# VH-VL binders against NAD kinase (nadK): the designs that were tried, part 7

Target 1, 268 residues: NAD kinase (nadK), of Syntrophomonas wolfei subsp. wolfei (q0aze0)
Amino acid sequence: MKIILVNNRFKENTEKKAQEIAGQLSALNVEVIIDNGLDEPYAGTVDFIMVLGGDGTMLRAARRYGQRAIPVLGVNMGTVGFLSNIEINELAEYLPLILREEYSLEARMMLEVAVFQQQSLLTRVFCLNELLLRSNSPRMLSFALEISGQKLEPYRGDGLIVSTTTGSTAYSLSAGGPIADPQLDAFIVTPVASHIINKRPLVVSPEREISLHLLEEREAIIGIDGQIKMDFGAENRVLIKRAPHPLLMVNLKAKPFFTSIDRSLQRQ
Key: E = the ipSAE of ESMFold2; O = the ipSAE of OpenDDE; V2 = 0.75 times the mean of E and O plus 0.25 times the DockQ between their complexes.

## First folded at step 10 (VH-VL; framework fv_ragifilimab)

Design j2 (from i1 with heavy chain V50I T57R, light chain T100Y; at its last read DockQ between E and O 0.02; V2 from the best seeds 0.00; counts 0 for: pae E 16.3 > 2, placed apart)
Fold by ESMFold2, look of step 10:
Structure j2 (fold): chain C 268 residues (1-268), chain A 121 residues (1-121), chain B 113 residues (1-113)
Amino acid sequence: as target 1 above (268 residues)
Amino acid sequence: QVQLVQSGAEVKKPGASVKVSCKGSGGTFSSYAMYWVRQAPGQGLEWIGIIIPEFGRATYNQKFKDRATMTVDKSISTAYMELSRLRSDDTAVYYCARGSYRDYYYGMDVWGQGTLVTVSS
Amino acid sequence: DIVMTQSPDSLAVSLGERATINCKSSQSVLYSSRNKNYLTWYQQKPGQPPKLLIYWASTRESGVPDRFSGSGSGTDFTLTISSLQAEDVAVYHCQQYYSYPYTFGQGTKLEIK
């Protein structure tokens, strides 16, 4: 068995712990690749991904590896978020189950985001939580939203969030979007400070394609999972659709989503 | 109260197959790993395998892998175990049992009432 | 496969006295870094399915009377009933869940003397 062990190099506790765990796994004849965020993603075949850290480290792992359909386990290193499954102190207890593949998988929808400059593809990225379109100046944006070629009335405001159901508890929530069951597949389209009175959040079929472009020249930003930033202007257009593969999240320990929601939000 | 209710006794001839059902109630079906265990008359317990209802993934005791098939129908909260090419030494009480795979892993904490399968000419 | 061997095969004990049942595994079932023994004890009364008594070698399942206790580690395990009651007449099974296939001991029949 070969695994990727993802950590955040800039948190000393996680780096040392990652080396300890890698040593333990190597002693069991498990091949370990450490991804601390500095190097290119490992390109070879792996069987399992273990993420040491909080939701931010999981988001990076999802962007790097989520399209490979490899089981991903979130291991909490202190502060419990929405994406961890077990605590670091429980890892040794669950390791036999991991090695025997005695766990369930929960599929989490991801977004595929394609940004164009004029007619040319500029970049394609994947995200687990959301795409944010926002103004990068004091002025409001005027922008068009199309859903499967159907043009909605123009938007005017600070921006727009297109999130997965997993992302419903992230920035979408702060902008007034609903909390969604992460077991559902859907887009949640949430306006940010809209001047248009009837622009309410939309819940949209995952089979739709969502397109955004500016109607006036403005400085704007596309944000991905709150971690990647791209300039966006009148020459750009973004197309959003369901990613080809979901993130496959490992469940070793039940975490009741609904009964734990308030506690998890407070720890963000 | 969590309960597992199994199908009734079966009498089969050698070479036939049998399909035993195990219906869960009083909890969420997907919250359990389901086990199948048998007990021949006057003998001990023998583990047949485990199925995880959420994903339909089954792992079998190697002894049974070529004759046993475990499945689930989540819509009616029911697990099934089918044993083919029956022999007289397959005469046993067949049990389903549950255990949690999501939380604190522990033994088989709820058992069905058992299904007697008799294989005779 | 890990072979589980119980002793004795049959045991008769007077009411109120102590009953002791042993279980030995052919390989260690201890996950040493967490000191967890992957061993369970079941009680099976006549005509009934098994009932979970003890898991992780020494942890009592909810609703099991305090007179039942488990001990041991690695390869050697013991189930003790400190004061035998009439309702404790049963066959007792140990089982490892350390590795597939899960395996059971042959059972120990406990009777009132």
Scores: ipSAE 0.000, ipTM 0.381, lowest interface PAE 19.3, mean pLDDT 85
Fold by OpenDDE, last read:
Structure j2 (fold): chain C 268 residues (1-268), chain A 121 residues (1-121), chain B 113 residues (1-113)
Amino acid sequence: as target 1 above (268 residues)
Amino acid sequence: QVQLVQSGAEVKKPGASVKVSCKGSGGTFSSYAMYWVRQAPGQGLEWIGIIIPEFGRATYNQKFKDRATMTVDKSISTAYMELSRLRSDDTAVYYCARGSYRDYYYGMDVWGQGTLVTVSS
Amino acid sequence: DIVMTQSPDSLAVSLGERATINCKSSQSVLYSSRNKNYLTWYQQKPGQPPKLLIYWASTRESGVPDRFSGSGSGTDFTLTISSLQAEDVAVYHCQQYYSYPYTFGQGTKLEIK
């Protein structure tokens, strides 16, 4: 087995822990690669991805390696989040199980986000949480939303979020989107400060495609998982579809989603 | 009525290689892991390694890592174990055995009949 | 590696009497989070491959007679045959599957007295 450890490059404690774990795995004759902020994702093949950190680290790891359809384990290192399965102090106990592949996998839908300039593809990314289109000024955007060829009435507001069910507890939630069972596959389309007060979020089949473009010359940005930012103008369009592969999240222990989210919401 | 049928007995010289086959029947070959275990005459059992037929991924006992090679041919539901640089102390009955993976392990519930490998000058 | 040690090496028991075989691991094979002991017992008759008897330290494999039972936790385990039958003459092996490499005890030869 070959394992890649993805830690938070901005937190030294995660780096130290990655080195420690690497030593432990090496002692068990496991080949280990550490991604401590590599410029590019590790190009070699790996059998297992272990993420050391919080939700942000998981999101980054998912974008970097999620398309490979490899088991991904989130190991929480003292942060509050929804994407980690075990705590760092539990890892030692679970290592033998991991190496024996004695775990279940939970498939989480990812987004395939393609940004175009006219007919040219600018970038394509896979992400676990959401795509955000928002104004880069105090003025509202006017943009067109199309779902599987169905053109909706123009949107006016600060922006729009297209989220996975996993991402429903992220920015979409703050914007008034519904909390979705992560075991469902669906798009959640959540308006951000729409001029229409009662503009409701949409729950959309994962089989559909979503396209967005601006109807006016305005300054906007595209945000991915709250970590990637790019300028978005009238000459651009974004196409969102279900990623061809889900993120395969390792489940070593049962984690009660609904009780966890309830607790988290009360604490925030 | 899942069965594992192994290849016949082998007689080899020191330094030679032997390749034992294990053919599964029952239609669930790729759903289980294949283990290899050997037993020297009058001795206990020794674990050689495991291979996951679905992916062809093998894990070896470090004792055999440089000499043992496990492979599978899923098209014919057959697993292979090759042991190179044979020594006299490699004389043993070699077993293939089926076991679960990913889910809970319940031990090795189906075994081949064994293959005697004799290494002698 | 986890070392498995059985005791005794050989045992002679009269028909109808209780047979007890012990197995000790050099470290715990209990996953506390799962409350499972990763320990198996096998029966091996002459000229035959091992046969799975007990898994998870105390769960009988399908088809195994009720007179066979496994007990213990952590590092100390016991296989018990409540009433020895003639067909129970065999070598018995304990095995841990807690971690790689899997390891076996040296075996216990059970004979009729």
Scores: ipSAE 0.451, ipTM 0.778, lowest interface PAE 1.4, mean pLDDT 93
ESMFold2 (binder alone), look of step 10: mean pLDDT 90; pTM 0.937
OpenDDE, look of step 10: ipSAE 0.368; ipTM 0.751
ESMFold2, fold request of step 33: ipSAE 0.000, 0.000, 0.000; ipTM 0.397, 0.495, 0.431
ESMFold2 (binder alone), fold request of step 33: mean pLDDT 90, 90, 90; pTM 0.936, 0.933, 0.936
OpenDDE, fold request of step 33: ipSAE 0.000, 0.029, 0.000; ipTM 0.455, 0.603, 0.488
ESMFold2, last read: ipSAE 0.000, 0.000, 0.000; ipTM 0.421, 0.374, 0.382
ESMFold2 (binder alone), last read: mean pLDDT 90, 90, 90; pTM 0.934, 0.934, 0.934
OpenDDE, last read: ipSAE 0.025, 0.020; ipTM 0.525, 0.544

## First folded at step 12 (VH-VL; framework fv_ragifilimab)

Design k1 (from j2 with heavy chain F55Y, light chain R60L Y102R; at its last look DockQ between E and O 0.24; V2 from the best seeds 0.00; counts 0 for: pae E 16.0 > 2)
Fold by OpenDDE, look of step 12:
Structure k1 (fold): chain C 268 residues (1-268), chain A 121 residues (1-121), chain B 113 residues (1-113)
Amino acid sequence: as target 1 above (268 residues)
Amino acid sequence: QVQLVQSGAEVKKPGASVKVSCKGSGGTFSSYAMYWVRQAPGQGLEWIGIIIPEYGRATYNQKFKDRATMTVDKSISTAYMELSRLRSDDTAVYYCARGSYRDYYYGMDVWGQGTLVTVSS
Amino acid sequence: DIVMTQSPDSLAVSLGERATINCKSSQSVLYSSRNKNYLTWYQQKPGQPPKLLIYWASTLESGVPDRFSGSGSGTDFTLTISSLQAEDVAVYHCQQYYSYPRTFGQGTKLEIK
């Protein structure tokens, strides 16, 4: 068995724990790769991914490895979030189950985000939470939203979020989007400070495609999962689709989503 | 009603191999794990291994790791257990049994009728 | 390997009386975080395969009479038949599925006194 431990090099405690866990796994004849984000994603075959940290680390892991259909376990290290399944102090107890693959998997839809310059592809990224288009100035943006070839009325505001159901409890929520069942596949399109008061968010079928572009010569920013940022101008287009593969999240114990929402939201 | 039907009794010489089949019906074969257990005459039960048909992944008791091979043919909902280099102490009734797969494993809730394998010179 | 030890090896009980079979594991089969004991009980009648009676140490399998019950946690477990019936004559086996390899007790033969 080969396991990738994903941690955050900027958090010393996660690095230390990764080394400790690596030692334990090695003693059990498990091959371990540590990914602290410094190097390129490990290109070899692996059987399991263990994410040590919070939601941010999980998002990074999802972008790096999610397309490979590898089970991913979130191990919380004292943070508040929605993407961890067990606590770090529980890991030792669940380790035998992990090694025996005695766990369930929950498929979470991811986004495929493609950014173009004219007709040329600039970048393609898979992400677990959301794509954000926002103004790079205090001025509102004017941009076009198209869903499966259907052109909506131009949007004007600070920006727009296209989120997965997993991402519904992230930035989309702060922008007034609905909380969605993570077991549901859908896009959530949430306006950010629209010039239209009470402009409603859209819940869109995962079978559809979403495209965005600016309607004026202004500079904006594309954000992905709050971690990737790139400039976005009038000559750019973004195309959003359902990723061809979901993230396979490991479930080692029952974690009721709806009964924990209030508690989690109060801590944010 | 889910049933597991095993192949018939076998008589083998020492050093030979035997392959027992286990066919499932009345359910989703690939959704469950298949266990293999044997029982020598008048003795307790001994776990041989487990195979997950959906992934074709098998785990063996180390005692049998070098001699036992578990396989599945999902197209016909059939599991196989082959035991090689047979010895007299391999004489036993061999059972296949179904168990829950993933998350929480329960007990083996559906059993085959058993296959008697006799090893004698 | 986890060693499972049953006691007694053989038991004779009168009809209508309580039958008690014990099973001890060499190490705990409890996952505390799940609060579940990975322990099962099987009934095996002559010439038949084992039949699942109890899983998670105390959960009764569907279709099993409620005179059967399982108790215990950690390393010590008990199968109880509150009122022995004639059809309960069999060999009973405990089994752990906490770790690989799965292991069974040696079995307990229950007869009518």
Scores: ipSAE 0.040, ipTM 0.630, lowest interface PAE 4.1, mean pLDDT 91
Fold by ESMFold2, look of step 12:
Structure k1 (fold): chain C 268 residues (1-268), chain A 121 residues (1-121), chain B 113 residues (1-113)
Amino acid sequence: as target 1 above (268 residues)
Amino acid sequence: QVQLVQSGAEVKKPGASVKVSCKGSGGTFSSYAMYWVRQAPGQGLEWIGIIIPEYGRATYNQKFKDRATMTVDKSISTAYMELSRLRSDDTAVYYCARGSYRDYYYGMDVWGQGTLVTVSS
Amino acid sequence: DIVMTQSPDSLAVSLGERATINCKSSQSVLYSSRNKNYLTWYQQKPGQPPKLLIYWASTLESGVPDRFSGSGSGTDFTLTISSLQAEDVAVYHCQQYYSYPRTFGQGTKLEIK
């Protein structure tokens, strides 16, 4: 069996714990690859991904590995978020189930984000929570939103968030979007500081294609999961679709989404 | 309660492929694991693999991995198992069965009626 | 692969008498931290698909008569029918679900004497 341990190198407690867990797994004849963010994603075949840390570390794992159909387990080491399933103190109890692949999986929709310069593809990335289009200056953006070929009235404001239902509890929520059940597949389109009357958040079928481009020359940024930034200007556009594969989140212990909403948000 | 209805019997020549369908009715199709199991005439049961309809992930018995393909069409609640490069010892009744993949496996509690595949020159 | 071996290959038992079928795995199927044996028993009548009888070695599936019971742990398991009925004529299979691939015993044919 081969497992990737994902941690955050800037959080010393996760680095030390990752080494400890790697030693324990190696003693059980499990091959372990540590991904602390320094190296390129491991390209070889693996059976399982274990994420040590909070939602931010899970977001990086999802971007790196989410399209590869590898089970991903979130192991919390402090503040409980929305993406961890078990606590680090419970890992020993569940480890035999992990090693025998005796667990259930929850599929979580991801976004496929393609950024173009004119007609040329610049980059394609995947994200679990959201894409943010925002101004990179004190001035507002004027931008166009198109959903499956349908042009909406132009937007003017600080930007726009296109999130998954999983991302509904992240930046989209802070910008006034709804909390969504992560078992639903949908886009949530949330304006950021819109100056246009009646621009409300939209909940959109995951089968739609979403396009964004600027209507005036402005300096803007595309943000991915709050962790990747790309310059975005009048020569660019971005297309957003449901990613070909969902993130496969391991479910070893039931996580009560609805009864834990307030607690989980406070602990973010 | 879930019912599983499989496609009809097939007669194939060696080297051909067969695709067996398994349509679920009742219950929530995507909430269960789908297993494929075969039984040669007068023989025991042999596990081919498992597919999770929610996300289409398949895990195969290594014996079959280069010849078997399991897929799901969730829109019509149907699982498929395709076996290629057939040989005479692939003659068997092919079953689909469902079971829980959540929390713990509890066995295959609902089975299809079986699909006889005969491979004969 | 975990090899499952049943004994006997066939047996004949008089109506109302006890029938006992053994199943042995080549490796333990006990998940010791939860004290669960990942072993199932299936009943298969002629021309029919298998029917789940027992899971976790000893837990009866809903609707299975209480004359059926399962016992054993680790590598050695037993299916017992305390008072054989005519409708119990079938082939019985044990199966481990501790690891992949899932494997079955060769089956035990149970007949009325």
Scores: ipSAE 0.000, ipTM 0.415, lowest interface PAE 16.0, mean pLDDT 85
ESMFold2 (binder alone), look of step 12: mean pLDDT 90; pTM 0.935

Design k2 (from j2 with heavy chain E54S, light chain N35D; at its last look DockQ between E and O 0.01; V2 from the best seeds 0.00; counts 0 for: pae E 10.7 > 2, placed apart)
Fold by OpenDDE, look of step 12:
Structure k2 (fold): chain C 268 residues (1-268), chain A 121 residues (1-121), chain B 113 residues (1-113)
Amino acid sequence: as target 1 above (268 residues)
Amino acid sequence: QVQLVQSGAEVKKPGASVKVSCKGSGGTFSSYAMYWVRQAPGQGLEWIGIIIPSFGRATYNQKFKDRATMTVDKSISTAYMELSRLRSDDTAVYYCARGSYRDYYYGMDVWGQGTLVTVSS
Amino acid sequence: DIVMTQSPDSLAVSLGERATINCKSSQSVLYSSRDKNYLTWYQQKPGQPPKLLIYWASTRESGVPDRFSGSGSGTDFTLTISSLQAEDVAVYHCQQYYSYPYTFGQGTKLEIK
C-alpha cells in the first residue's frame, strides 16, 4: 500500500505529525509520500490520501489529487471544520480498516473552473468549495451571469459565489447562501452584497454551465477555495462546470451532518 | 524464529491490578499488531484488545475498556497489558499474540506461552 | 458483537476416520469486495497456546498437514480432518476477525474413540 500524507508546511505541528505518522506507517511496510505543498503534486500511483489538518488542507489536497479518483481521508488536528472524518487521536483505532480498505466512500461534487482571456484558456482548476468573483476596489461590480445559455439580468454588487454543496458551509454561508446536503450535487450561486436587497441565491442543476464576465472596464479578482487568487478584467471570462470526477471522501465513521451543523457554526 | 515470551504467573486479590508483559524476539516488533486474549479454566477464548506498537495506541473490547490498559515499549520489543479492579472471574490464562496489520491479515500466527492470573481472596 | 457457535462441543473419532467440526457466525464474515471470509481455525493442545491452522476460512497455515481443511462461506464454516491422527487430539477454536471485537467459538474438544 502507498499513502500520501498531505499537511501544511506553515503549521509546524502538522509537519511534525506527518513525519511521525510516516515513520509509523513505514514500520508497517506502508510506502509513504509526504506532501506539504512545497513541491509539485506527486505524480506516481497511490492507494490512499490522508489529509492532516483542517478544511484548508483538505481543499488543497482536493485540488491537487481530486481528479485521480483516490480515496481521501480528512484527519482533524484540533480545528473546526466540515471536511474531516476522524480525529488525529482516532487514527490508530481506524488504521486497521484503512489498511484493509474496509471503508465507505462519499462522492463529493467538485467544480471545474476555466478562466479565459478572450478565446484563450488561461487556467483550468478543479476545486471542492467555490469560485468567488469580487471587486478589487470599494466600488461595486457590474457583471453578467449566464446559466446554460440563459442570460440573467446583470448583477451589481461586491461579487458572486458559485459553490458546490460541500462549499455551502464555507464562504457561501457567510454571504447568506443556503446550507446544502453534501450528498446532493448542485451549484449554489450566492450574491455578495448585491445592490438588490435580499437578492436570492440560486440552486442550479449540476448539468448546467455557469458563465461570468464583467460588463465594464473594472478590475476584479477571482478566488478559488480562498487559496488561489488571480486578477480578472473585462477581457476575461470564467466558465464553471461540474468536474468530471468527484472527490472520493473516506467515511470511516458516521458523522451526522445535520445534527452537527449548529455546533460547528457556533464555533465559527 | 519469531517468539513471544510472557511474564510469569500472578496471584492477586480482588480489587488489585495485574500487569502482564510480552517480549518479542526474532522479528520486527513494530511491523505487527499485538493482540491480547484470555482463557478462563475450561472455557473458550476471549478477545481483550489490540495494540499497534508503531502507534502505541490500543483498541479494546468494550467489556474491558474501563479496566484494561495496553502499552508497548518498542525499545525492548515488549508489550504490556494491565488489568485493574480484578475479580474472581478474571482468573484465566492471558495470552499475547502477533498478527499481520496489513491488508492481507491472516490471523494470530505467533502466540506467547500464556500467563496464569489467579484472583482469589 | 458477532457470535460464533461451534458444533459439536465434543466428539470422539476413531483413528484414520474423518472428523468434522462446524462453526456458525451470527453475521456474515464475508467481505464481498475482496471475496474473503474473515475466519480462522486454531488448534489448542493441553497446556499450550492456540496454534493457527486455517485462515481466510480455507487457507492452511504453513506447516499444517494436508489432512486439515477449511470450507464454508458467509456464516457457515467447517473444519475437516480427513484422517484423524493421534497428535490431532486437541480443542479446536473458530474465530472471526471481520469486526471488533474479535470473537471465538466456545471450542470443540476432539478425542480418539
Scores: ipSAE 0.136, ipTM 0.647, lowest interface PAE 2.0, mean pLDDT 91
Fold by ESMFold2, look of step 12:
Structure k2 (fold): chain C 268 residues (1-268), chain A 121 residues (1-121), chain B 113 residues (1-113)
Amino acid sequence: as target 1 above (268 residues)
Amino acid sequence: QVQLVQSGAEVKKPGASVKVSCKGSGGTFSSYAMYWVRQAPGQGLEWIGIIIPSFGRATYNQKFKDRATMTVDKSISTAYMELSRLRSDDTAVYYCARGSYRDYYYGMDVWGQGTLVTVSS
Amino acid sequence: DIVMTQSPDSLAVSLGERATINCKSSQSVLYSSRDKNYLTWYQQKPGQPPKLLIYWASTRESGVPDRFSGSGSGTDFTLTISSLQAEDVAVYHCQQYYSYPYTFGQGTKLEIK
């Protein structure tokens, strides 16, 4: 069996713990690839991904590996979040089940984000929480939102968030969006500081295509999961669709989403 | 070009109050958080608080909580900070500054020119 | 309150040489939900308000020359000016925006040697 062990290069305690776990797994004849974010994603065949850290580390793992249909287990290293399944001190208990593949999988919708310049694709990225379109200057944006060919009245304000249901507890929530059950597939479209009184958050079918572009020259950015920033201008468009494959999250231990909401939010 | 223009210098006696204004121009005033920061002569920067103009809600550094009041008048794109019960150690340049909300871009990217407040008997 | 401590308090560097300014926080400013350090650097020239240089500890603000770079994570951060120019003479401040109250380092005065 070959696994990828994803850790957080910004936290030395997770790096040290990752080495300890890698040693334990190697003793069980498990081949381990460590991904601390410094190198390109491992491209070879892999059976399982173990994420050591909080939600931010899971976001990176999802972006790197989420489209490869590999089971991904979140292992909490202290901070209670929304994307971990077991605690680090429980890993030894669950390891036999992991090795025997005795676990269930929970699918989490991801976004496919394609950014264009003129007619050319600049980049294609996947994200678990959200895409942000936001002003990168003192002036507000005037921008167009199109949903499956339906052009809405222009937006004016600081920007827009297009979120998955998993991302509903992240920046979308701070901008006034609803908390959504992560087992639902949907887009949540949340305006950021809209100057248009009737622009409320929208919950949109995952089968829709969402398109954004600026209606006038402005400096803007596209943010991905709060971890990637791309310049965005009047020559650019972004197309957002449901990603071809969901993130396959390993479920070894019941995680009470609804009863844990307040605790998880305050610890982030 | 976005600009924050503050009211002029003031001289006050101990025990008085001062109200500093900060007028925004050339941009979306209510789409950003507004900050107040002060700098005593020859000293570092000290954060007084943040107000979110769309909600009018302010959060203060506890050091100033009982003496500072921040408000916004969105109709004229103007923020205010009032400091009461002034002491001589409140002598400082008071800055307003603007910044984006958490997560995606954060920092005070536009600053007012500063307002010198001198507290002397 | 998170205490921000800069070192040195002042620094003299020859034109064209590297300047290094350190900033330490009393607790981590790494926001785990995004894996981002909520740490900024400001430049302040005499008689002027501060100017934003770096956010997220290492991301240059638009228009900031490449010679400025930020590094570090958690509690230890560094601002580096790779080749000092005359216009870089200023006081440099680090600031955390991880939790209220937002706090600044005491400042580092950078001068030409």
Scores: ipSAE 0.005, ipTM 0.524, lowest interface PAE 10.7, mean pLDDT 86
ESMFold2 (binder alone), look of step 12: mean pLDDT 90; pTM 0.935

